# Designs tried in a protein design chat: VH-VL binders against q3adg3. Part 15

Target 1, 154 residues: q3adg3
Amino acid sequence: MFILRLFSPAFGEIEADESQIFSFPEGLPGFSHLKKFLLIRHRDNSPFFFLIAIDEPEIYFILIEPSRLLADYHVELSCEQQGLLHLSEETPVLSLNIVRIPPEAKEMIINLKAPVVFNLQEKIARQIILDADYPVRYPIPLSKVKEKADAGTK
Below, E stands for the ipSAE of ESMFold2; O stands for the ipSAE of OpenDDE; V2 stands for 0.75 times the mean of E and O plus 0.25 times the DockQ between their complexes.

## First folded at step 6 (VH-VL; framework fv_sonavibart)

Design u5 (at its last look DockQ between E and O 0.86; V2 from the best seeds 0.00; counts 0 for: pae E 2.8 > 2)
Fold by OpenDDE, look of step 6:
Structure u5 (fold): chain C 154 residues (1-154), chain A 126 residues (1-126), chain B 103 residues (1-103)
Amino acid sequence: as target 1 above (154 residues)
Amino acid sequence: QVQLQQSGPGLVKPSQTLSLTCAISGDSVSSYSAAWNWIRQSPSRGLEWLGRTYYRSKWYNDYAESVKSRITINPDTSKNQFSLQLNSVTPEDTAVYYCARDIYEWGNWYGAFDIWGQGTMVTVSS
Amino acid sequence: DIQMTQSPSSLSASVGDRVTITCRTSQRISSYLNWYQQKPGKAPKLLIYAASSLQSGVPSRFSGSGSGTDFTLTISSLQPEDFATYYCQQSYTFGQGTKVEIK
């Protein structure tokens, strides 16, 4: 079993297994040179994830599982987009959205327009701009998110 | 408040090098939240993106294919500016040149230009 | 290369009119569509980013819509200061522009 050990300034020492490592063939916007990321859940039953660049562990993104907050939010990929991620009907998929949490802010800003989609079988992922009319900046009160996280319910 | 101030000559002879500078205020040329671009505009070619420079642990450059062989965009962190060099100019390079900033938010690159310089008319003529 | 086609190239309208400009891209790409306004002798001004997001400071009469390869800029009620040329842009490629003139 392969164990990844890295130090992130934000998180300290991190240990992970290979199942948590994802390839981003195109990187992420603004960081196209970063191709490997570690995905870790914040806590058990938490809707939050961290996506940490393996080659530059100081770079990380906060992700959230939108289904935990937004019942009517659905990620629909085009055939082309599915192809880029090697998705089929049988492929296990995880869709997460990047969030911004400004210091001292009472709201979290979620990008609903461009989720990060993970192929859990092949361990590849990419951020996809959806055709659906979703906002790139969707504010959610942090209190609401924390409530969901504590309740452990979707 | 972020502002871009352009400078450089407005007249260049054929085969010479066009050189412009864009001074940044209110932001850093090495900001992770930005990319710095040159765009030109002419009646014949419309608005044309030429290239960009941006910092992500190191400096990166992207150039338009149309000018790739002749263009250099350089950042200057000491002066908080970036420059354009276009070699071997011809009359076809006559245009108004703009520097501009891309909008970037963490995890989201819009590829939109929210801040522009005032523009510099550059005429290539003997 | 990506091609951006705007329609119409020009239009005449009166103050108070609803104005609609269309932008079509040659291909569907993973990039945002943006709209700009430009007045003579001035740099373009960003109006809409990410197809439908209004840039800060831009009046609410401006709106953007669309997805895939077809996008629209709408001015709900044209104002005197809105007479200008409008450009769509995606992946660092600009449309040819739409000139909105006074009727």
Scores: ipSAE 0.670, ipTM 0.889, lowest interface PAE 1.0, mean pLDDT 93
Fold by ESMFold2, look of step 6:
Structure u5 (fold): chain C 154 residues (1-154), chain A 126 residues (1-126), chain B 103 residues (1-103)
Amino acid sequence: as target 1 above (154 residues)
Amino acid sequence: QVQLQQSGPGLVKPSQTLSLTCAISGDSVSSYSAAWNWIRQSPSRGLEWLGRTYYRSKWYNDYAESVKSRITINPDTSKNQFSLQLNSVTPEDTAVYYCARDIYEWGNWYGAFDIWGQGTMVTVSS
Amino acid sequence: DIQMTQSPSSLSASVGDRVTITCRTSQRISSYLNWYQQKPGKAPKLLIYAASSLQSGVPSRFSGSGSGTDFTLTISSLQPEDFATYYCQQSYTFGQGTKVEIK
């Protein structure tokens, strides 16, 4: 067992085990130098996650699990994309989408075109551009997110 | 509103160094939301990306393999500019040179050049 | 190296025509495909990013589609100001261009 201790300006001191660490072999776009990230769920039953760069923890991303909010959103990877992630039929996978919440906005903006896909067994991840014609800027009301999160809490 | 203004000589002799400058207004050369590129265009090679500079906790440079041994791109934060130096030029380096910004939006890099300078025709001739 | 081939290399069209330009890559790309318009003596202008997203200020007659290795730029009704050369681009590589001329 390993307890990782990490200080992030946004989150303070964080303790995590190595099972929460993912390798990004090609980093993320705009941050190709950042190869290792810590994935933290906001809290139990929250659709939100934080992805925090281990080497530069002032850099982080907000992710959302779309399955709780978007019934018609489907992540379909090509055979080549599955190979890049070392996926087989039994491999546990998590797919999350980067979100932006503008200041004073009533909406969040989701990149539905390019989910971040996590191989939970090998602890590797990549941002994948889907073949499906999804938007890179998909607005959703924050009230809708809060309503579903509150319902899941009770 | 972001604008890119190029400056530099349009005529360079073979074996000399081509030097161009791109001044940025409405944005910062050290912006986490941008990377700053040089692209050239000639009839024989079309549009050709040369390299970029950008700031992500430190300064980074990426250069095209075709010019990597001869190119330097430097930011200047005090003047809010970035420059191109291309050493040992030949007539094959004759082209219109552009500076350009590529855009990022909180982890979403599209690789698209959304703002371009006006272009500088550079002729390499003896 | 990923090669990018535009088709056709040039075309002649009339105002009001529907124009379709294709860009094919030598292998599946792991980056976004973008489209530019360039008029003589001017810098390229971004039209479409991420295959199908319309850049701010670009007329809605322009649209993009495609995935994997096959991408298309469409002008639904050609206007006089649309006679130009069009380029596809991904990462650091540009297509060779497609010139749209007056018939």
Scores: ipSAE 0.448, ipTM 0.813, lowest interface PAE 2.9, mean pLDDT 87
ESMFold2 (binder alone), look of step 6: mean pLDDT 90; pTM 0.935

Design u7 (at its last look DockQ between E and O 0.78; V2 from the best seeds 0.00; counts 0 for: pae E 2.7 > 2)
Fold by ESMFold2, look of step 6:
Structure u7 (fold): chain C 154 residues (1-154), chain A 126 residues (1-126), chain B 103 residues (1-103)
Amino acid sequence: as target 1 above (154 residues)
Amino acid sequence: QVQLQQSGPGLVKPSQTLSLTCAISGDSVSSYDAAWNWIRQSPSRGLEWLGRTYYRSKWYNDYAESVKSRITINPDTSKNQFSLQLNSVTPEDTAVYYCARDIYELGDYYGAFDIWGQGTMVTVSS
Amino acid sequence: DIQMTQSPSSLSASVGDRVTITCRTSQSIRSYLNWYQQKPGKAPKLLIYAASSLQSGVPSRFSGSGSGTDFTLTISSLQPEDFATYYCQQSYTFGQGTKVEIK
């Protein structure tokens, strides 16, 4: 198993395998120079992920898997968008959304308009602006995230 | 409250260097969540983005291809300002020049300019 | 780069009118689409970011919509202070502007 070793001020020493590395051909908005990221799930049974820049590990993003809270949220990609991600009908994909947590907030804010979409086979990813009319700033009470987690635990 | 205050000469001769400065109050030029831009406006070219400087763990610059060979944008953290240097100007560089801040919200970057300086009319003529 | 074309280039309207301005891109955008208002002698003012999000302090009569290549700025009931030039912007490209004048 390949082990990637990084030091991040926020995460300390990180050991991960190559399967967690994704190429971002155009980077992320505001960080177009950062082309490679490490994707780590926060912990077991967590909807949260961290996306950590390999070349600058002090830079990271918090992502959420919205299916836990928003069953009706659907990521529908155009033909052009599917082509940019090399997607075919059988390609496994993961769609995560950037989360913003203001310092004193009791809410987190999800960007539902522009998910980060991962081609799990070819290990490429992009932030995609959806055609559907989803909000860029979707607030969710942090208590609601806790309620969903508790309901799923026996 | 964030404010941008521009300064610099309004008349420049052809082939000289256009130099402008934008002073920032209420925010830091090295703010992790902002980027600092120069944009110009003329009747013939409309609004035209020239470039930006920003700090994300080190300093970065992005420049418009149309001016990339002639432009430099530098931050000055001690004075909390950033500058525009545009070399070898021609009359086609005559415009109102604005400095502007990008919106950034906790890891999401919209590329929108939410705070603008007052503008500086710059005329390039011999 | 992506070409941005606004329609109309100018329009005349009366106070109280519903005004619609469109911005068309040469290809589907990969960055957020933003809208600005500019009055003569003043810097542009951000109205709408990310196609439909209203900037703080902007009246609710302004709204934005659209995706892909077609975007719209709407003023539901035009006020005297709304006579200005409006610009769309995506990435580092601005539209040519739409001037809203008094009829």
Scores: ipSAE 0.461, ipTM 0.802, lowest interface PAE 2.7, mean pLDDT 87
Fold by OpenDDE, look of step 6:
Structure u7 (fold): chain C 154 residues (1-154), chain A 126 residues (1-126), chain B 103 residues (1-103)
Amino acid sequence: as target 1 above (154 residues)
Amino acid sequence: QVQLQQSGPGLVKPSQTLSLTCAISGDSVSSYDAAWNWIRQSPSRGLEWLGRTYYRSKWYNDYAESVKSRITINPDTSKNQFSLQLNSVTPEDTAVYYCARDIYELGDYYGAFDIWGQGTMVTVSS
Amino acid sequence: DIQMTQSPSSLSASVGDRVTITCRTSQSIRSYLNWYQQKPGKAPKLLIYAASSLQSGVPSRFSGSGSGTDFTLTISSLQPEDFATYYCQQSYTFGQGTKVEIK
């Protein structure tokens, strides 16, 4: 099994396997040149993930599994969007949302409008702007998030 | 509270270099949450994005294809400003030039220009 | 290249009117649609970002909607200060503008 070793200023030395590496054919907004990212779960049963740029490990994003916090949030992709990710009905998919956690803030901000969708079979991913009317800034109290992270409960 | 103040000549001769400066107050040119742009406007070409500079662990530049071969946008951290250089100008480069900030929050890039300079009319004429 | 098409190019309206401006993009891309207001001799002013998010300080009579390739800016009740040119923008491309004039 291929083992990736990299150093991230924020996380230190990181070891991961190839199953955690995803290709972003178009990169992410603002970083179109970065095509490979490492996806790491924060901890076991944590709703948080880190998306780390392999070529520039100082660049990373915090992602969250919205289903762990929002029961009524559903990601629906158009046929075109599904095609971009090579999705079929049998394709295992992971949908995560980028979060911002300002220093000393009491709440985190989630972008519900544009989730990052992962094709777990082909190891490709893309941030998708949904057609659905979701907010780009959805605040959630950190206390609620921490509770979920610690409990590991949906 | 963030403001952009433009400066530079409003008249440039053909084949010369157009040079403008945009001074930033209330924010940093090296802010992780911003990118710094030049946009011009003319009756013939409308609003046209020219390029940007921004800092994300290192400096990046993006340029419009239409001016890529002639344009340079440079940040100056010491003065908290950024500049535009457009080489080999022609009358087609006559326009009102704006500097502008677009907000970039990691993972949320709206491409929205929320702060603008006052604009500088630049005429290319012999 | 992305093409932005606004409609109409110009319109006449009265104070109190509901005004609707549409913007169509040539393709759906992973970029948000934004709306600007510009008055003569002034720089454009951001009104709406991410298709429907109201910029801070902008009156609530302004709203944005749409997805994919079709977007709309709405002024629920036109005010005297709203007579201006409006632009849509996606990525680095601007629409040609819609001039809202006094009827």
Scores: ipSAE 0.602, ipTM 0.879, lowest interface PAE 1.2, mean pLDDT 92
ESMFold2 (binder alone), look of step 6: mean pLDDT 89; pTM 0.933

